# VHH binders against CTO1 family protein C17G9.12c, part 21

Target 1, 274 residues: CTO1 family protein C17G9.12c, of Schizosaccharomyces pombe (q9uue0)
Amino acid sequence: MLYIVDFDETITTYDTIHLLAEAVNKPEEWSVISDKYWQEYLAWREALPHSTTLTSYLPLLGGSRYLEEASIKRIEKSQYFSGLSEGALDNIVQLITLRAGFVEFINALVPDLRVSKTIFHVLSVNWSARVIEQTLLHHTDLTADLLCVHANDFDFDTSTNTTNGRILARNASSLLMNSTDKVREFRRIVQTDAVSSPLNVVYIGDSPTDFGCLQISPISILMRSNQKYYDILSRFEDVQLVDISEFPVQKAVPGKKIIYTCSDWCAIQKAFLA
Short names: E, the ipSAE of ESMFold2; O, the ipSAE of ESMFold2 at other seeds; V2, 0.75 times the mean of E and O plus 0.25 times the DockQ between their complexes.

## First folded at step 9 (VHH; framework vhh_7yz9_2)

Design d2 (from c6 with Y101W; at its last look DockQ between E and O 0.62; V2 from the best seeds 0.00; counts 0 for: pae O 2.1 > 2)
Fold by ESMFold2 at other seeds, look of step 9:
Structure d2 (fold): chain B 274 residues (1-274), chain A 120 residues (1-120)
Amino acid sequence: as target 1 above (274 residues)
Amino acid sequence: QWQLVESGGGLVQAGGSLRLSCTASGFTFSNYAMGWYRQTAGNEREWVAFIGTAGDTTYAKSVKGRFTISRDNAKNTVYLQMNSLKPEDTAVYYCATHRYWGSGSYFDYWGQGTPVTVSS
């Protein structure tokens, strides 16, 4: 089984990007950056046309690229994330809580990971692949050789051993900012690592950045982190939401993509590892 | 620990006015942008107005020119002055904080909502 999994609010209980900003501890400077992002995001979202299908909705989500790029450029230009030590980033790990059942699920998977019977990837728009990696290594039985994180990361100045203010792609062809970017990297991962079985790829995510991957993955799971995302998907004519306790459904409604839903990793373990 | 409490909703005739308020506690209010949203039954919450930490405002097209968002950092309160109300403005109104998240998640905390009914 090839698992490709979102991090924030899928593996973690809450979003972790605010923890990165808090580690810098310049809240007034951060609020200027945040305000501009939200002004652009709200204007963009207000202008989106109504969509009745996931298929028509996904290209619209791709239209966010300009505002996501502009925000990262503002962050880099301001040098907001310059000067963080590796220790400062590693301390963030202690503040991160994982969703119920994840540690148990991943630790049960480790024997199969060691013999390459299964493969585990994280695919995230987060800005610190380091924090993602250290969180997983600290809280689970995973070792670095069993884990691949595809995300953005802070670049380091080796002379000071601190971050230099740039955000670069890690294990990805370019920055990961939206649903279209995640689909690009999902396809690259699958092309490289897919097992030949028809049921060999699972995507797990919680939010609109995951919707493209949820559409194209053979097995798709929505972690119900927020009712509004469930509600968005439930209104699409080409989507069928099914509780994971019913896995595997043998016959889908014609023209609809099955997306399984759950609230925690215990349900996933019961469906896949029982 | 973070809390947002809306108030000021009620029944009003078309063409009338209401002033909503939202009082915040448990965080440094002045460090966060605030917004107002509204929801009718069976529909998504829709954005109404935004106010940044420096006081910059933006509005949804449906309310621009009729609604005014403001904030008082000393009172940890954000306001929505709603003028020239229409029956289409009938909804439950919510305030929210805006924390930078990136791509697809833009809200952390919500109030309980205050209902507004505009009669024809």
Scores: ipSAE 0.522, ipTM 0.823, lowest interface PAE 2.1, mean pLDDT 89
Fold by ESMFold2, look of step 9:
Structure d2 (fold): chain B 274 residues (1-274), chain A 120 residues (1-120)
Amino acid sequence: as target 1 above (274 residues)
Amino acid sequence: QWQLVESGGGLVQAGGSLRLSCTASGFTFSNYAMGWYRQTAGNEREWVAFIGTAGDTTYAKSVKGRFTISRDNAKNTVYLQMNSLKPEDTAVYYCATHRYWGSGSYFDYWGQGTPVTVSS
């Protein structure tokens, strides 16, 4: 099975991106960045039309690209993230907790990962692939050769061994900022790993940045991190939400995409690794 | 313990005015942008107005020119002055905190709401 998995609030209990900004500890400077993003975000959200299908909703989500790019450019211009050491980033790892059952699930998977019977990727809009990697290596039996993280990352100045303030793509063709970007990279992963292997593909995520991948993956799982995201999906005429305990469903309605739901990794392990 | 308490809602005739207040406690108010939203039964909350930490404001098209958002950091309070009210402004009004942390990462905390009814 080819697993492609979101990080924040899917693998982790809580969102971790805020820990990056807090590590810099310049809250007034961050407030300027945050205010400008919110002004643009609210204007964009106000203009969105009503949508009754996931298929029609996804292009609307993709329309956020310009405001996401503008935010990253403002952050880079301000040099807000300049000067973080590798140690400062690694210390963030100690603040991260993993969702119930993930460590057990991934450790049970490791033997099959070593022989390429299964494959595991992380796909995230997070800004630190380093923090993602260190979190997984620290808390699980994964080794670097068994893990591929597709995310953004801070660039480093090698002369000072600190971040230089730029955010760049890591194991991705360009920055990962929204649902459309995740679909782009999902397809690249599948083309590489699933074409050369008969593995079924599973996407697991929790939020609107995952909705595109949830639509196109053969097996799709929504981690129920927030009821509002479940509610959004439940209203779409082309979506069928099914508790993971019923996997695999044979009673799908034609024309509807099955998205399985769960609250932790224990439920996924029971369904897939019984 | 975070708390947002709205007040000032009530019944008013079309063309009239109301001033809403939202008092915050349990966090560093000056670090958070604030917003006002409104909701009618069976619908999503609709954004109304935003004020940044430095006082910059933006408004939804439907209220621009009629509503004014302001804040007083010394009193941990955000206000919504609502003038030239229309029956379409009838809703429960909520204040919220806003913080952006990165791509797809937002922090929102919501008050309990204050009802506003605008009669013709």
Scores: ipSAE 0.670, ipTM 0.877, lowest interface PAE 1.2, mean pLDDT 91
ESMFold2 (binder alone), look of step 9: mean pLDDT 84; pTM 0.849

Design d3 (from c6 with G35A; at its last look DockQ between E and O 0.90; V2 from the best seeds 0.75)
Fold by ESMFold2, look of step 10:
Formats: sequence, structure tokens, C-alpha cells
Structure d3 (fold): chain B 274 residues (1-274), chain A 120 residues (1-120)
Amino acid sequence: as target 1 above (274 residues)
Amino acid sequence: QWQLVESGGGLVQAGGSLRLSCTASGFTFSNYAMAWYRQTAGNEREWVAFIGTAGDTTYAKSVKGRFTISRDNAKNTVYLQMNSLKPEDTAVYYCATHRYYGSGSYFDYWGQGTPVTVSS
């Protein structure tokens, strides 16, 4: 089984990206960055047509790329994240809470990970692959050799051992900013690390950045982090939402993508590891 | 405890004006962008106007040129001056605050709303 899993609000209980901005502790400077993003986001959101299918919705999500590129460019130009130590980033790890059942699930998976019967990847738009990796190593029985994180990361100035203000891709062909970027890297992971066949691939995510991967993965799970995202998917004519307790559905409805839903990792463990 | 309280709504004839206010407490108001939304029965909330922490503004197409958003940081208050009102402006108006923290990381807080009715 090849697991490809979102981090924020899928593995974690809450968003962790806000902790990155807060660690710099320059709230007035961040407000300028946030304002400009919201000006662009609201203009973009107002122009979006209504969609009745996930297939038609995904290209609209891809249109957000310029918003995310502009935001990262402003952040880099301002050097907002310059000067963070590894210790400052590692302190964020202690603030992170994992979703119920994840530690138990991943620890139960470790024996199969060691013998390559199962593979586990994180795929995230987060800006610190370091925080993701350290969180998983701190809270679980995972070791670095069993884990691969595909995300963005802060670049470091090795002479000062602090961040230099740039955000780079890590274990990805380019920056991971939206659903289209996640699909690109999902496909690269599957091409490289399939353990038996494409039908053994599971994608787990919670939000619109995951919707592309949820559409294309053989097995797709929506972590119900926010009722709004469930509601968006539930209205699409080409999606069938099914509680994970019914896994595996034996007779799929033609023309609809099955996306399983759950609220915690205990349900996933019962469905896959029982 | 965060609080956003809208006021100033009411009944007005088409062509008239209203000024809505939203008073904030429980957070550093000057560090947060503010926005107005409106909602009619059976529909999602619709964005109306945005004002950043530096006072720069953006408007939905349907209200640009008729509505003006402003803020007074000394009073922790955001305003919506609504001129040349039309019956289609009838809605419950909400103030909100928005904050972006990164890709996929957003914070929203909402007031309870103030109703506006524009009669013909």
C-alpha cells in the first residue's frame, strides 16, 4: 500500500502554517503580506463561475497559482522568514497536536514500512518540510529512512545556521502551492514508488489543495477537518462521498468518483489494518 | 474574546443612503484587514468590500462607485457608506476580519449581522 498523505489538518488537528509566521513575531509586517494576499484572493474568488462537477472545479482551483506565487514572492522580497534558527523551527514542533489515531496508525504500519510492504509519503503545500519531518519523528516510531516529505522548505545560510528568507521545493520538481502542484507530485511519487500496482495507492487529505489528488487516486480519503470542504464535494455530480466504515465499496456508481470520508485515523486503521 | 458588532442597518428607499458601522474588541484591530459581506435568504454570503490595515480598499463589482469602506483604528471601527441604494442591495450585512498565514492557512471571524432593506 502506497500512502500519500497531506499534513495540515489531516495528520495534525489544526493548521500549523500559522505557527511559522508567528515564530518570526513581526505581526505588523505580516499584516501587510496578509492584506495583499486577501485583496487578490477576493478579486479572484468573485470572478469564479459556479461548478457542478469536481472535474470542472479543479481547473478553477488551478487558477489560484498566480495568487500563491505572488504571495511567496512578496514574502521572499521582504525577507520575512530570514534569520530563523533550526532551534526556532524545532520549537514549533512542540506546539503541534496530531489528529486522533494517527500515532497508533503509523506505529502499527512501521513493521511493514521496514520491509517495504508499505510506503508512506507526506505531500504538502506547507513552507517547512523540516517542521513536518521533526513532528513525525518526535511523535511516532518513524525513523527518517521510513519517511519521505514532499513540501516546501526554508533555505538555510550554512555560515549562520539560520534561514535566508527563501522558500524552496523539497523532494519536489518545483514549489508546491495548489491542487495542480500536488497532482504533479502525486504522479511522480506513484511512478517512482509503486510497490505492486497503481490500485494500491491511497491519498488522504482534507482541503481544496487535495481535491485533485482525491480525484485521481485509486483510493481517496477526505479527512473531515471542516464541514465546508465536505459540503463542496458533496454537491458535485461526479463525486460519491462514502463513510470509511463502508470500505471497500463493491459496486461503484458509474461516472462518480468514490471519496471515502472519516473524522480521525482510528477509522482508517479499522478499515485498512484490521 | 473576539467581538464584531454591526449596527446602522434599517429600512431605506431606493436611491437613499445608509452608513453601517462595525465595532471590534478583543484583538489588535489595527493589525487586521476588515471586510463587509452580505447575505440574502437561501444564498451564500457575498463579499462586498475590503479594507487593509494600511487603508487600501477593494470592492465587489456590484457596489464599486456606490459603496465606500473606511476604518477608524482609534475607535476600532470599520464603516460601510452605502449610497445610491437599490432594492437588490437588500440583505443582512456582516463585517468580518480576514488573515492569511500561508497556502491553505486562513483565519476568518464574523459579526452577527445587521439587516438592510431597500424599498422601491
Scores: ipSAE 0.697, ipTM 0.888, lowest interface PAE 1.1, mean pLDDT 91
Fold by ESMFold2 at other seeds, look of step 9:
Structure d3 (fold): chain B 274 residues (1-274), chain A 120 residues (1-120)
Amino acid sequence: as target 1 above (274 residues)
Amino acid sequence: QWQLVESGGGLVQAGGSLRLSCTASGFTFSNYAMAWYRQTAGNEREWVAFIGTAGDTTYAKSVKGRFTISRDNAKNTVYLQMNSLKPEDTAVYYCATHRYYGSGSYFDYWGQGTPVTVSS
């Protein structure tokens, strides 16, 4: 099984990206960045047409690239994230809690990961691949050689060993900002790891940045982090939501993509690991 | 611990005015952008107006020129002055905080809503 998994609110109980801005602890400076993003986001969102299918919805989500790029450019120009030490980033790990059943699930996989019967990747729009990596290494039996994280990351000034204010892609061809970017990197991961292997591919995510990968993955799981995202998917005419306890469904409704749903990792373990 | 409490809703005839208030507690109000939304039965919440922490405002096209959002940080209160009201403005009005933290990372807190009915 090739697992490609979102981090925030899929592996973790809550969003962790906010902890990055809070670690700098300049809330009024961050408010300026946040206000400009929301002004652009609300104007963009108001102009979007209504969509009844996931297939038509995904290109509309992709249209958000310009506002995500503008935000990162403003953040870099302001130097907001300049000067963070490795220790400051590692302290964020202490604030993160994992969703029920994840540690048990991943630790049960470790023997198969060591012999490459199973492969595990994280794919995230998060801004710190380091925080993701350290969280997983701290809480689980994973070792660095068994884990590959595809996300954004802070760049470091080697002379000071602190962040230099830039955000760059880690293990990805370019920045990961939206659903389209995740699909691009999903396909790259599958091409690399599934070329010579009969492994089934599973994508697990919770939110609209995952919707593209949920559409294209052979096996797709929505972690129910927020009822609003379930509700969005349930309205699409080309989506069939099925509780993971019914895995595997033998026949899909014609014209609909099956997306399995669950609330925790215990349910996934029951479905896949016995 | 966070609270947003809307008030000022009610029944008004078309062409009339209402002033909505939303009082905040449990957080540093001046650090949060505020917005008003409205919702009719069976539909998604619709954004109405936004005010940033520095007082910059943005409005949905359907209300621009008729509605004014403002804030008083000393009173932890955001207002929506609604003039030239039309029957299509009938909805439950919600105030909300908005804070962006990064790609895909948002924090929204919502009030309980105040109903507004505009009769012909």
Scores: ipSAE 0.718, ipTM 0.895, lowest interface PAE 0.9, mean pLDDT 91
ESMFold2, look of step 9: ipSAE 0.686; ipTM 0.879
ESMFold2 (binder alone), look of step 9: mean pLDDT 84; pTM 0.853
ESMFold2 (binder alone), look of step 10: mean pLDDT 85; pTM 0.857
ESMFold2 at other seeds, look of step 10: ipSAE 0.717; ipTM 0.896

Design d4 (from c6 with G104H; at its last look DockQ between E and O 0.58; V2 from the best seeds 0.00; counts 0 for: pae E 2.6 > 2)
Fold by ESMFold2 at other seeds, look of step 9:
Structure d4 (fold): chain B 274 residues (1-274), chain A 120 residues (1-120)
Amino acid sequence: as target 1 above (274 residues)
Amino acid sequence: QWQLVESGGGLVQAGGSLRLSCTASGFTFSNYAMGWYRQTAGNEREWVAFIGTAGDTTYAKSVKGRFTISRDNAKNTVYLQMNSLKPEDTAVYYCATHRYYGSHSYFDYWGQGTPVTVSS
């Protein structure tokens, strides 16, 4: 089984990107960046046409790229994230809690991971692949050789061993910012590992950045982090939401993509593992 | 702990005016952008107006020129002055906080809403 899994609010209980911004502890400076993003986002969002299918919704999500790029450029120009030490990043790791059942699930997979019967990837728009990696290594039986994280990361100034304020792609062809970017990297992961079988691919995510991958993955799981995202998917005519306890569905509705739903990893373990 | 309380809704004649207020507590109000939204039965909430922490404002096209958002940080209050009201403005109006933290990482908190009815 090839697992490709979102991090924030899928593996973790809560969003962790906000922890990165808050760790700098300059809320007034962040407000300038935040206000500009919201003004641009609201103008963009108001111009979007109504969508009744996931297929028509996904290209609209991709249209936000210029807003996300502009935000990252403002962050870099302001040097907001410059000067974070290894210790500051360790403090962020210590604030992160994992969703119920994840540690048990991943630790049950470790023997199969060691012999390559199962493969595990994280695919995330997060700004710190380092924090993702350290969180997983700290809380689980995973070792670095069993884990591959595809995300963004803070660049370091080697002379000071602190972040230099830039955000770069890590294990990805370019920055990961939206659903389209995640689909691009999802396909790259599947093609790299296709020597085994692409039909054994599971994507697990919680939010609109995951919707593209949820559409194309053979097995798709929505972690219900927020009722709003469930509600968005439930209104699409080409989507069928099914509780994971019913996995695998034997009678698919023609023309609809099955996306399984769950609230924790215990449910996933029961559905997939003995 | 966070609370947003809308007030000032009611029944008003088309062409009239109404002023909504939203009082905040439990957080540092001046660090959060604020927005007004509205919702009719069976529909998604529609964005109406936005005010940033520095006072910059943005409006939905359907209300621009008729509605004015403002804030008073000393009173932890955001306002929506609604002029030249039309029957299509009839909705429950909500205030909300907004804080962007990164790609699809947001914090929003919402009030319970205040109903506005504009008779034709």
Scores: ipSAE 0.674, ipTM 0.879, lowest interface PAE 1.2, mean pLDDT 90
Fold by ESMFold2, look of step 9:
Structure d4 (fold): chain B 274 residues (1-274), chain A 120 residues (1-120)
Amino acid sequence: as target 1 above (274 residues)
Amino acid sequence: QWQLVESGGGLVQAGGSLRLSCTASGFTFSNYAMGWYRQTAGNEREWVAFIGTAGDTTYAKSVKGRFTISRDNAKNTVYLQMNSLKPEDTAVYYCATHRYYGSHSYFDYWGQGTPVTVSS
């Protein structure tokens, strides 16, 4: 089984990007950056046309690239994240809480990971692949050789060994900012591992940045982090939402993509590792 | 414990005015943008207005020119002045803020809502 899994609000209980911002401890500067993002996001979202299918909705989500890129450019220009040490980033790990059942699920998976019967990747728009990696290594039985994180990361100034304020891609061909970017990297991961192993692919995510991968993955799981995202998917004529307890579905509705849903990792473990 | 409490809803006649209030507690109010949303039965919540930490405002097209959002940081309160009300403005109104940051996140924290009915 090839697992490709979102981090924030899928593995974690809450979005963790705000913890990165809090580590800088300049809340008034951060609020200015955050306000600009929200102003652009709300304007973009209000202009979206109505969609009755996930297939027609996904290209519209791809249209967000300009505002996501503008946000990262503002952050880089302000140098908001300049000067963080590796230790400062590692301290954030202590503030992150994981969704129920994740540690148990991963630890149960480790024996198969060691012999390459299963493969585990994280695919995230987060800004610190380091924090993702350290969170997983700290809280689980994973070792670095069993884990691959595809995300953005802070660049380091080698002379000071602190962050230089830039955000760059890590284990990805370019920055990961929206659903289209995640689909691009999802396909690259599958191409790499499909050459070496005929594994079934599972994508697990929680939010609109995951919707493209949820559509194209052979097995798709929506972690119900927010009822709003469930509601968005439930209205699409080409989507069938099914509780993970019914995995695998015996009679699919023709013309609909099955996306399984769950609220925690205990349900996933029961469905896949029972 | 973050808390948002809306008030000021009620019944008004078309063409009338109403002022909604939302008081906040449990966080540093002046560091967060605030917004108003509304919802009718069977529909998704609709964004109405936004006010940033510096006081910049943005409005949905359906209310621009009729509604005014404002904030009083000393009182931890955001307001929505609704003028020239139409029956289509009938909804439950929610104030909201964000607690988390994300590429497609909406405002992620909400009050309990205050109902507004506009009669013709």
Scores: ipSAE 0.457, ipTM 0.797, lowest interface PAE 2.6, mean pLDDT 89
ESMFold2 (binder alone), look of step 9: mean pLDDT 82; pTM 0.827

Design d5 (from c6 with A54S G104W Y109S; at its last look DockQ between E and O 0.82; V2 from the best seeds 0.64)
Fold by ESMFold2, look of step 9:
Structure d5 (fold): chain B 274 residues (1-274), chain A 120 residues (1-120)
Amino acid sequence: as target 1 above (274 residues)
Amino acid sequence: QWQLVESGGGLVQAGGSLRLSCTASGFTFSNYAMGWYRQTAGNEREWVAFIGTSGDTTYAKSVKGRFTISRDNAKNTVYLQMNSLKPEDTAVYYCATHRYYGSWSYFDSWGQGTPVTVSS
């Protein structure tokens, strides 16, 4: 099985990017960046036409690239993330909690990971691949050789051993900012690492950045982190939401993509590893 | 323990006015942008108005010129003044705090809502 998994609110209980911003501890400066992003996001979102299908919705989500790039550029120009030490980043790892059942699920996979019977990737728009990696190594039996993280990362100045304020792609061809970026990277991972057939690929995510991967993955799981994202998908005429306890569905509805749903990793373990 | 409490909803005739309030507690209110949203049954919540930490405002096209958002940081309160109300403004209105921490990484906190009904 090739697992491609979102991090924030899929593996973790809550968004962890806020911990990165809070570690700088300049909330007034951050609010200027945040206000501008929200103004641009809301204007963009209001201009979106109504969609009744996931297929028509996904290209519209890709239109967010302009505002996502503008936000990263503002962050880099302000140098907001310049000067973070490895110790500051390590403090963040200790604040992160994982969703119920994830540690048990991953530790059960480790023997198969060691012999390449299964493969595990994280695919995330997070800004610190380092924090993702250290969090997983700290909380699970994973070792660095068993884990591949595709995300953004802070660039370091090697002379000072602190961050230099830039955000760059790690294990990805360019920055990961929206659903279209995740689909690009998902396809690259599958082309290089698929172990047998499309039915052996599973994508697990929770939010609109995952919707493209949820549509194209042979097996798709929505982690129910937020009811509003479930509600968005439930209204689409080309989507069938099915509780993971019914995996695998024997009768597909013609013209609908099956997306399984669950609230924790215990349900996934029962469905796949029992 | 972040809390948002909306109030001020009710029944009003078309062309009338109503003022909604949302009182916040459990966080440093002045550090967060605020918004108003509305929802009818079976639909996703629709953005209505936004006010930033510096007081800059933006509005959905359907309410621009009729609604005014404002905030009082000393009272931890955001307001929505709704004038020239139309039957299509009938909805449950929600206050929200907004944080941004990166691409699609943001936190929305919602109150329980206050219903508004605009009769013809």
Scores: ipSAE 0.625, ipTM 0.856, lowest interface PAE 1.4, mean pLDDT 89
Fold by ESMFold2 at other seeds, look of step 9:
Structure d5 (fold): chain B 274 residues (1-274), chain A 120 residues (1-120)
Amino acid sequence: as target 1 above (274 residues)
Amino acid sequence: QWQLVESGGGLVQAGGSLRLSCTASGFTFSNYAMGWYRQTAGNEREWVAFIGTSGDTTYAKSVKGRFTISRDNAKNTVYLQMNSLKPEDTAVYYCATHRYYGSWSYFDSWGQGTPVTVSS
């Protein structure tokens, strides 16, 4: 089984990017950045046409690239994230809580990960691959050699051993900002790992940045972090939402993508690992 | 610990006015932009109005010119003055904090909502 898994609100209970901003502790400067992003996002979101299919919705989500890039450029230009030490980033890890059942699920997988019978990747739009890695290493039996993280990361100034204010792609061809970017990297992961071994591919995510991967993955799981996202998917004519307790469905509705749903990792473990 | 409590909803005839308020607790209110959203049964919540930390405002097309968002940081309160109400404004109205985290993961908390019914 090749697992490709979102981080924020899929593995974690809550979004964690705000902890990165709070570690800088310049809330007035952050508010200026955040306000401009929200003004652009809300204008873009309101202008989206109504869509009745996931297939037609996904290209519209890709249209967010310009505002996501503009925000990252404003962050970099202001140098808001300049000067964070590795220790400051590691301290953020202590503030992160994981969704119920994840630790048990991953620890049960570790023996198969060590012998390459299963493979585990994180695919995220988060800004610190380091925080993702350290969170998983701190809370689980994973070791660095069993984990591959595809996300953004802070770049470091080697002369000061602190972040230099840049946000760069890590283990990805370019920045990961939206659903289209995640699909690009999902395909890259599958081409690398699934082709070398006959493994089923599972994508697990919770939000619209995951919707593209949920559409294309052979097995797709929506973690129900927010009822709004379930409701969006439930209205699409080309999507069938099925509780994970019914995995595997034997008869799909023609023209519909099955996306399984669950509220925690205990349900996934019951369905996949018994 | 973050809480948002909406109030001021009710029944009003078309053409009338209401003023909604939303009080916040558990966070430093002045550090966050605020928004108003509304929801009808079976539909996703739709954005209505936004106010930034510096007071800049933006409105959805359907309400621009009729609704005014404002904030009072001393009272940890955001307001929505709704004038010239129409039956299509009937919804449950929610306030929300706006925190930047990357695409789609932007909302920290929602209130319980305050229902507004506009009758003809």
Scores: ipSAE 0.534, ipTM 0.824, lowest interface PAE 1.8, mean pLDDT 89
ESMFold2 (binder alone), look of step 9: mean pLDDT 81; pTM 0.812

